# VHH binders against q9y6x5: the designs that were tried, part 56

Target 1, 379 residues: q9y6x5
Amino acid sequence: LPPKLLLVSFDGFRADYLKNYEFPHLQNFIKEGVLVEHVKNVFITKTFPNHYSIVTGLYEESHGIVANSMYDAVTKKHFSDSNDKDPFWWNEAVPIWVTNQLQENRSSAAAMWPGTDVPIHDTISSYFMNYNSSVSFEERLNNITMWLNNSNPPVTFATLYWEEPDASGHKYGPEDKENMSRVLKKIDDLIGDLVQRLKMLGLWENLNVIITSDHGMTQCSQDRLINLDSCIDHSYYTLIDLSPVAAILPKINRTEVYNKLKNCSPHMNVYLKEDIPNRFYYQHNDRIQPIILVADEGWTIVLNESSQKLGDHGYDNSLPSMHPFLAAHGPAFHKGYKHSTINIVDIYPMMCHILGLKPHPNNGTFGHTKCLLVDQWCI

## First folded at step 1 (VHH)

Design f41 (framework vhh_8dlx_2)
Fold by ESMFold2-Fast, scan of step 1:
Structure f41 (fold): chain B 379 residues (1-379), chain A 124 residues (1-124)
Amino acid sequence: as target 1 above (379 residues)
Amino acid sequence: EVQLVESGGGVVQPGRSLRLSCAASGFTFDDYAMHWVRQAPGKGLEWIGNIYHSGSTFYNPSLKSLVTISRDDSTNTLYLQMNSLRAEDTAIYYCARHLKYWTGSYFPKAMDYWGKGTLVTVSS
């Protein structure tokens, strides 16, 4: 039997939620599997970029999804996370479902994972759902499990994406214990439903399951706003992305725009593209704008001094508040093992190993995940 | 210091085969994709193909039946096997290191270090 893998993402699941809230179903999953306590994501710490990094093993400057809102200076195309299905944006990398379908006569299945409803290098996931946030977790799970059991060629790689706790993290902020407790309990119940469904269908013992996330969440406030309108006029630039990482396309001399912005706020760093810190790996792509503004944790960049968000992400990837976790269970994984930290780009080569696929060139290091796997020497 | 040194070039008769080597040093060879590129007299650079650190190969469609790229990570060596050589294959052949990540759209910007080249002359 070919090895099978289900990759599940709960968007915006901050790693320390595991220590501050009770997760009986997730804890039972971990008891018989592995836990990585912190996953260091890529910069910027946003949904589309990090979800694509998980399935490609690449930094954002390499895979080309550098933000949720983008402008390509060479082709003059604009990208929005609202219904943009142009393959152009996704074609700078080869995600694992494409590799899975092209290297072996295998199928892939997808329930809402970013990029899976787009043909990439003329290849689309064998089974997929067009993105629709209104579709329930249960319906997504029903489709994925049906495809895992009833496909020819067999589905060996499947993905499942869920929008919570990110949506509630934005609305309430991660410090709202009452509302976050309710939301996280519901997620734990969904994990229980997932495990029960896989057991009832006879999939549980032979399926590798990874539960992870793309980023964390930090508390924002109306007391922590950076108003760009107070330091630069709109006629000087085009705004490609706003907060907490602003992407600035100058309409006049770049140096003049930089000089107007560099002293705008003590809670924001202003970088010319070539001066962006090397540790971000966020420089070498035409979709990264000539000037980037990076707000300090918990600060929101605004144009009119208002923001509805009580929680946000996108901040410096060295911040623990931006880190998700990874839990896994299945025949490839040890039982009861805890690991401290991996890089989010390490997930891709690990998944390729589990599936017996040859990974495309990537920024991950297989050695970082070897201790999770039963077939590897961990010294 | 990063070094890429091509070898195996020379004068070859039409219809014969030739194998070029590229010796890499000064970096972790098995972490990088590698490329072969050629330049015929009076013409621009022509991409031949690449080999990823995984061993997967991709070729210029116009050259796919003529060439095979391989690597030996234990000796830090990249190879280009050429079969059924023709006069039009006369060129300087370059070995190049890919940026640590793959970008696809960045050729030739996707390459950060190049060898000095080795000349292949296909002549009677």
Scores: ipSAE 0.000, ipTM 0.123, lowest interface PAE 19.9, mean pLDDT 88

Design f42 (framework vhh_8dlx_2)
Fold by ESMFold2-Fast, scan of step 1:
Structure f42 (fold): chain B 379 residues (1-379), chain A 125 residues (1-125)
Amino acid sequence: as target 1 above (379 residues)
Amino acid sequence: EVQLVESGGGVVQPGRSLRLSCAASGFTFSNYGMHWVRQAPGKGLEWIGNIHYSGSTFYNPSLKSLVTISRDDSTNTLYLQMNSLRAEDTAIYYCAKGEYRVFWSGLYSDYFQHWGKGTLVTVSS
């Protein structure tokens, strides 16, 4: 009977949505499990970087997925111009599904989690779905539960990714109560479907389930735009990533580009790579560009135009609006326990403990999550 | 004000080719990346591909052999060339403005700034 774990992500699920909307299915899940109210994610607070941090326990500078759009200065590869299934981008770390498959005679299963359709260190998830946003939550759930019940060697680690509420958060903004209420109710219904499916298949009582997210969402506005074209001519640099963290690759002297940018807007900070604040842990990687622009919360960097985005993320990871939550249920977890805060990198060593895996060196601290677990002393 | 206007859709027979156009205005077209996205009836959005302002293209691997994206910066026009059309290619096709593509995060994620109204392509016998 090896322990089993299903890790579920609802992209862009801001922690304080739990206080402002009703989630009857999620609350029933939490009643017999645990809730971490805030998860402090890694900088930059974007989808690819934080999803990879969850499964590696590493800061972005260490695992190499430093943004959703990347350029590697050593190899001259462009992520946006390359197949996103190129293993090169993912090979700076060992995600938990690879460790799960290599340390024991075990299988992993994946429905759309970032990196799971890529061979990493020559190892791909035993069962996986090629990424396709048009595939329904129900189809993803059906495949995951089939693999959890019908695999040899047994599937002990499974992942399930869903694009909402991130997509709607961008379109409507988190302050649009009418539209966000509708979207969040649908997500709660999907959580209800998940629990019901696991119960019908006899998985519920013996499966550890974690429901979490990679980041939050903040309100943006047409009144809060930073026009980069008014600061510097496009011919002086190559733009690697735009907003709210712009990654600038100079075509001329770095100091000259920096001097053109540094006083352009009171609503963004301009950093030379070596001057990026240490607390971000966002400096020691060839994919981090020579100049980084960081917009203030709710400000959007644009190129000579308005933005249709009413919500965004990627901002400073100290901002509560950027924080997701974590809820968990299963034989490894206490019942009815609430914890205030953990770091997103702490999830990996906790998951390794639950699965009986030896973690690769990581930036997480097991002590931060031990109070969630029934087999640990918590004072 | 940014405007994107798709054209070239219509009813087409299986196995034929079709070229869609997107006329862009209200911004310096040559400075921005552009995307093509489609939505089949009753289904979610599917990313087709993008073209960077440098002319570099990146395609959805499931569609790469069937489509070509190009741009004419002198006329502010984006093109999607489709070959060997199949019934499953029936969809509304959208032109979208964005600097870089990240389809893993979803099609209406933070990299799309502006969308056109779309043009309907129906592939029928």
Scores: ipSAE 0.000, ipTM 0.324, lowest interface PAE 11.1, mean pLDDT 87

Design f43 (framework vhh_8dlx_2)
Fold by ESMFold2-Fast, scan of step 1:
Structure f43 (fold): chain B 379 residues (1-379), chain A 124 residues (1-124)
Amino acid sequence: as target 1 above (379 residues)
Amino acid sequence: EVQLVESGGGVVQPGRSLRLSCAASGFTFSSYAMHWVRQAPGKGLEWIGNIYYSGSTFYNPSLKSLVTISRDDSTNTLYLQMNSLRAEDTAIYYCTKDLYRPFYGSWTEYLDYWGKGTLVTVSS
């Protein structure tokens, strides 16, 4: 009987929400499973890059999804359309559902995830839903559980993605206790529904379930804006990506653009590509632009206008506010174990181990997650 | 400075067509992708679709056969054509300015300015 894994993501679930709000259903899940209190995500701390890092075990410079809007200097392509799937095709990354399907006659299912609705290495998820934010959590849950229980060859890897609390984090900001309390309680209720559905269908005791997220959220303000138009004219550059990490493609000499930007604001760092800090692992890819601007936490880069966002992410991945958590339950995991920190790239080799798959080359370290697993020795 | 003003909403009978307009000002309209988003009573935001500066359109697959988005860059106006309206199309409709062209799944992260919305009520 092959091992099975369901990977669940609640977009933008900041790790410290677990300390500031009550999650009775999630706490019951953790009591009989494991909790990693902080997951150090990859830079930039955005949805697409981090979701793809979870399933490939690669830094953004290695998997090629380096931003939500990007320009590839080699192919001369702009990857910016909401349904543009080309960025995944030229990437050398192999996501876990592809690995899963190419080894030992197994199926994958996706109720949704970045990349699952496109062929990658001539392989598409066996079952998938095209991305649509209007599909209810209940419908996603119904599809994924049906596929887990009724597929041949068997679905051994499945994903379930939900847009909250990210959308509300942007709209209200993470410090709006009243609105965030309502949103997070609803998420906890959805976790309760998930567990109850799996129990009702006889899946719960033999299914490995990971609940995680791609990033956190920080409070923004109209008092913390960086106006690029006040220090550089549009005639000098093409803007590939804006906030909080701006990707600048110079129309003139790179040094001249850099000199106009370097003193623009005390609340952002300006980097030539070769000077981007090594700790970001955000340098060795043709889709990373010659100059990037990194706003300080809570600061928004704008073009001579206000921002509608009260919360945002994308900031330095060393910031605790950018970190999600990871909770897991199932036959592969210890019960009642708490772990401090792992890297988000470590999730992929752990998931491969659980599924009995040989991982493709990746930036994760299996040793970092082995204390979570019953079949591993921790010391 | 940036201003988006939706118009064309109102009470409409099921099966009819309706065209919404969005008048844009305060930015170079022809350089930006524009989106339509709606919110039905008691529901979350639903992305309808977008149109890029090139004229390329992308739609929510659930709505693709029912809607058409177009733009007139000479008048800085965005349009949403809706056909075969149903009771479930009752919502406040918003036009939004994109900071840059988004990938699917991240559209809510890129919408930096919203209009006040226009109410469409599809009556029984």
Scores: ipSAE 0.000, ipTM 0.214, lowest interface PAE 11.2, mean pLDDT 86

Design f44 (framework vhh_8dlx_2)
Fold by ESMFold2-Fast, scan of step 1:
Structure f44 (fold): chain B 379 residues (1-379), chain A 125 residues (1-125)
Amino acid sequence: as target 1 above (379 residues)
Amino acid sequence: EVQLVESGGGVVQPGRSLRLSCAASGFTFDDYAMHWVRQAPGKGLEWIGNIYHSGSTFYNPSLKSLVTISRDDSTNTLYLQMNSLRAEDTAIYYCARKTEVYISGTYTVKYFDYWGKGTLVTVSS
């Protein structure tokens, strides 16, 4: 039987939560596996972009999912909740489940991972669930484990996505110890349920499991708002994305819009597309708008209104508050090994190696993850 | 102009069934998830359930065994079938369109942007 891998994401699981809260089930998982303490994600530090970077090994400008809300200047298409299943948005890269299915005698399974309910390059996950936030973790886990045991050709790559602790991080903020403690305890219990289910089904010893996340979370406040309507009249531009990275499509001369924005707030950087810092790797794509506004950590961009968000993400990817972690267990991984940092784009070539797949050209470096793997020399 | 018009309410005896209808106009009905919400006298709003454009339904767990939501996209009509009605089901029943706006990742803000005027259901002997 070929090697098998289950990739699990808990959305918005900030790396520093591991140091500030107790996770007995996750710690037992790590004890017999590996932990990467910080994963440096891609900019912008948002869910759809980073989930697609994990499975493609590409920066956002290369894979084309550059935000959770997008506009393509060439085709005039809008990415929204009514059309996010259009393959057009996802076709600039080849995710690992597509490559996995193109190998002889392999299937993929997916429970809600972004992009898995979309046919990409005419290939959709062999088994998948249409995205629905109301479906329980238990139902997602039941489907994934059923498909791992009862598929022909066999499922060798499976994904499982869960919306917490991101939703609660936004609602309460990461500094609300009482509410976050409750939420994170529930997540640890879900990890315990996952491990127990895999053991009960005889999968635990032969399945590689990665638990990771797409980004972290930072504290926001009503005292840290940037009112965009105080900078510029909404009639001068179309707003493609708002906070904390605003994507501005000018309706008038770009220079005029830029001049109205550039000195409006000391807590926001305003970039013409060609001036976006190279370190972001966020420039070379038609879906990146002519003017990008980047709020400072903990600042929220609003349109003449208050914000109810007490936590947010999307900020500069150099910020430790934006970083998730990675934990893994299985026959491919060492036992009891801790590693400090990898890049989120490094996960893809590591997963390709574990599954015996030839990776598509990507921005990851396999050498960064070698120390995690039993079949590699850590040099 | 968006309009939602509920019908089918009235007085019904305990233990009986009733079907409510909602006629939608002024928007592309089959692009939206549609919801049923009720308000009993002196109580707050209680969400009953919804139906997506795909036909998939989700219910308030407290009410799942008692109700069925369906839609007919060819006539722009939403339905609520209620069975085994009890006095506590006496309420004004609203048809509502809910908008889901992406804020961050899969975190969305869901709010009712249009409501019908409601139809009164009275369960009494």
Scores: ipSAE 0.000, ipTM 0.141, lowest interface PAE 14.8, mean pLDDT 88

Design f45 (framework vhh_8dlx_2)
Fold by ESMFold2-Fast, scan of step 1:
Structure f45 (fold): chain B 379 residues (1-379), chain A 124 residues (1-124)
Amino acid sequence: as target 1 above (379 residues)
Amino acid sequence: EVQLVESGGGVVQPGRSLRLSCAASGFTFSNYGMHWVRQAPGKGLEWIGNIHYSGSTFYNPSLKSLVTISRDDSTNTLYLQMNSLRAEDTAIYYCAKERYVTYTGSWEVTFDYWGKGTLVTVSS
């Protein structure tokens, strides 16, 4: 029987939350599994880019989902949440569910993971739900567990996505301990429900389960705003993405736009595309704009307007506040093992190994995750 | 199908109290923040307050001493308690379900479903 894997994402689950709040159900999960305390995500530290990096093992410049809002200068196409179903945006990489379906007559199932409701290289997840934020965690879980038990060819790879604690992190900010403790307690209860349902359905003992996230969250403030309108007129550029990483498409000479922006704020770095730091791996893609602005942690870029967000992400991926965690349980994983740090691109080759799939070329290093696995030598 | 049904409106005298209810169905009520919004005759929408699914409440500062929002997740019901009613509180009162837009990394306090409203008239 082929190995099975369920990959669960709680959007915006900052690693530091595990140290500052109580998670009895998650701790029971970890006790008999593994914990990676920090996952160093890819830049920019946004939802779409990092979710696609998890399932492709690629940096954003390589998989092509370089932001939540994008413009492709070659084709003149625009990407947003209202038109993200165009396969064009997703076709620069092969996500794991596509590879899973094309090898050994296997099926994939998806409850709202970004990209799973889109045909990628003419292949869509065997079972999927069209994205709808109004669908409860329980309904998503019911569909995933039904598909795991009632599919031919068998579902061997399944994904489950949940919008919290990201939505509440944005609304209240991560420093609001009262609101965040209630949100995180609810998430822990959902983890308890997930484990209980897998046990009741006879899936728990033979299923590998990974619980992770795409990024963290940092506190923002009305006292930490960068007003672009004070620095440059709208007639000089087209804005592709705003905050905290602004993507600028010049309407005039690029150097003139750069010169207007470069000293605009002491809390923002301004880069010509070729000058973007190599450590970001955010340069070699047509969807990365000629000028990129990167706000300092906790600073929000605005257009002569107040921001409604008390928390945000997208910042430098070296910041611990931007890091999620990874917990896993199942026959492939050690019990009671803790690991310090992996890169988010390392998750893909590990998942391919667990499923017996041949990975596509990727930026991950299998050696970084081998200590988590029972069938691997670790020194 | 998602439905929100407000009730408890009617004619009340100034200075009295009134409790409005909103019955929710077609979604997992306990997973979503809920809001109260009102619209006085010939005027725009005015946000009253909200209650997060965790039970935390936030109010329009101009109304904070006059209203209390609560929820009962066992009955899928949202409540608005109003005290010391004034003529200017005459409005259609709507309950609304929060929508989260997290895929784009943007959070919006927007509503994907509204009730039909319940009329409150504060008069003599």
Scores: ipSAE 0.013, ipTM 0.289, lowest interface PAE 7.3, mean pLDDT 88

Design f46 (framework vhh_8dlx_2)
Fold by ESMFold2-Fast, scan of step 1:
Structure f46 (fold): chain B 379 residues (1-379), chain A 124 residues (1-124)
Amino acid sequence: as target 1 above (379 residues)
Amino acid sequence: EVQLVESGGGVVQPGRSLRLSCAASGFTFSSYAMHWVRQAPGKGLEWIGNIYYSGSTFYNPSLKSLVTISRDDSTNTLYLQMNSLRAEDTAIYYCATKTYEVRWGSDYTTMDVWGKGTLVTVSS
């Protein structure tokens, strides 16, 4: 019987929520599994890029999903976060569900994970749901568990995505303890439902389950706005993405646009593409624009408008507020083991190892996750 | 269902005052900025002003001395107080807000939500 893995993402689950709130169901999961306290995600710290990094093991410049809104200078195509299903955007990498289906004649199943409703290299997840935010967690869970239990060839890799606590993190901000406590308690209850469902179906003891997230959340304020219209007239450039990382496509000479922006705000760094810090691994892709603006933590870039967001992400990936966690349980994982930090790109080669798949070339280091696994030495 | 319902319009004499109300439902009213906009017969939309979730107000400078916007978060109600009404204030008055629809987690699509409007006729 081949090994099975369920990968679950709760969008925007900041790592330090675990120490500031009570999670009885998640703590029971961790007690008999493993916890990685911080996962260092990729830059930019946004949903689409980091979800694709988890399943490819690649930096954004390598897998091509470099933002939630993109422009490709070579093909002149535009990508929006409105469920663009053009495979062009996703074809610069091979996600794990494609590898799973092609190497071992296994099936994959997906409930809403970014990219799973798109054919990538002519391969779509064997079972999937078209993205729809209105579909309940319960319906997603029912479909995933049905497919895990009743498939031929067997479903060996399954994904489950949930929009919270990201949506509430944006609306209330992570410092709103009353509202965030309510939201996080609901998340913990959903984790309890997940575990109970797997136990009732006889899946729990033989299934590897990873619970993780793509990024964290930081507090924003109406007192921390950068008005881009005060820096430069909109006729000088095309705006590809706005906040907190602005992607600028100049309509005039690039140096002239850069000079108008470079000293406009003390709370924003302005980079020519060639000057983007090497540590971001965010330079070598045609979808990365000639000028990027990176706001300081908690600052929002606006166009002569107020912002309704009280929380945001997308900031520098060295910031602990941008880091998610990873918890896991199952036959591949130790029980009661705590690890401090891994890179988000390390998840992919670990998952390939668990499933017995040959990983595509990637930026992860298998050695970083060895201590989590029962069949490995953590030297 | 996100819904805004204006009330309080009608026929009023020049020089009088009138208060319009807007009842909000289907979203967390206290977390959103609210706007008043009007449209006079045969004219385009004219923004009157807004009130942020914090209670801070901003007005169209041409109307600032004549109007006051307030909110009651306990009853999910937005108000527009109008003083010294003139014939030129005859218009359909709308309350409006921008709400966020979540797409792919952090990717908010703004939803412009408008009421059906309430007619104010200033006539002797």
Scores: ipSAE 0.006, ipTM 0.227, lowest interface PAE 10.1, mean pLDDT 88

Design f47 (framework vhh_8dlx_2)
Fold by ESMFold2-Fast, scan of step 1:
Structure f47 (fold): chain B 379 residues (1-379), chain A 124 residues (1-124)
Amino acid sequence: as target 1 above (379 residues)
Amino acid sequence: EVQLVESGGGVVQPGRSLRLSCAASGFTFDDYAMHWVRQAPGKGLEWIGNIYHSGSTFYNPSLKSLVTISRDDSTNTLYLQMNSLRAEDTAIYYCARYKTTIYESGWTYKLDYWGKGTLVTVSS
């Protein structure tokens, strides 16, 4: 039987939540599997960019989903809704479900992973659900387990996306232990549901399961606001994305806009596109705007208003608060092994190896994940 | 406090139909998804299917054409209708409860209470 893999994302699951809260179901999963304590995500540390990096192994400048809100200078198209289904935005890379379907006689299944309800290079996930935040975790789980157990050609790659703890992280902030403990307890219960369902269907012993996330969360405050209207008049630029990374499209001379912004706040860095730090790998794409503003951790960029968010993400990817974790269980993985860190782009070549697929050129390094796998030597 | 009592088992000839019932008490029945699970002699547990509090059903794909699960929340009763019974359907049939509500902290989502089972024997 070909190997099978289920990739699960809990949006906004900060790595250090594992140390500050109890997760009995997740700990049982890890006891018989592997844990990567920190996953270094790509910049910017946002949902759509990092979810697409997980399944392509590419930096955002290479896969083209560079933010949740985008403008393409060449075609003059706007990605103004975070759930835009125009294939144009997604066609700069080949995600793993497309590779899975094209290289072998195999099917893919998806419960709302970003991009899976879009035909990419004329290929859509064999089974999928259109994105709808009102659909329960239970209904998503039912569909993916049905497809994993009863498909021809067989479903060998399946994805499952859930919006929490990101939504509550934004609403309460990660330092609200009372509210976050309830949310995280609920997520642990959903992990228990997932494991139980797979066991009852006879899938558990032969299925590889990865549980991960796209980013973390940091505490914000009404005392940490950067009012962009105090820096520059709105008539001089078009705002493509606001916070914590602002994407600025100048309506006048770029240098003049830069000079108005560059010393306006001690809590943000202002970059001309060509001066964006190389370590971000966030420069070589037409959807990256001529000027970007990068707020310091916990600072929110606003337009003469208060922020309702008590938590946010999108910040510098070197910050531990922005890092998710990765846990995995199944025949491909060691049991009871802990690893310190990998890059989020390393997940794609690891998944290709597990599935026996030839990866497309990517920014990941298979060597970084070898210690997790039973068929590889760590040294 | 929580009780699940299966009934309707017995000896049945191949090709015939049988309806099992599960009477629930000691909890708010319509707040829980309910499952049917079976165990054939000398084999492990096999999940049959479930019905959510909403009435929506999901079945083991290997069995979906042969079974129907329904519920009557007014009488706190879960049903399993089985058609075209085969010798390999001989098993002890259990009902079990499962919490799926996402709005309360501390809920468990495992099958936390099982009935003692009802034996179905398919023979000529």
Scores: ipSAE 0.000, ipTM 0.117, lowest interface PAE 17.6, mean pLDDT 87

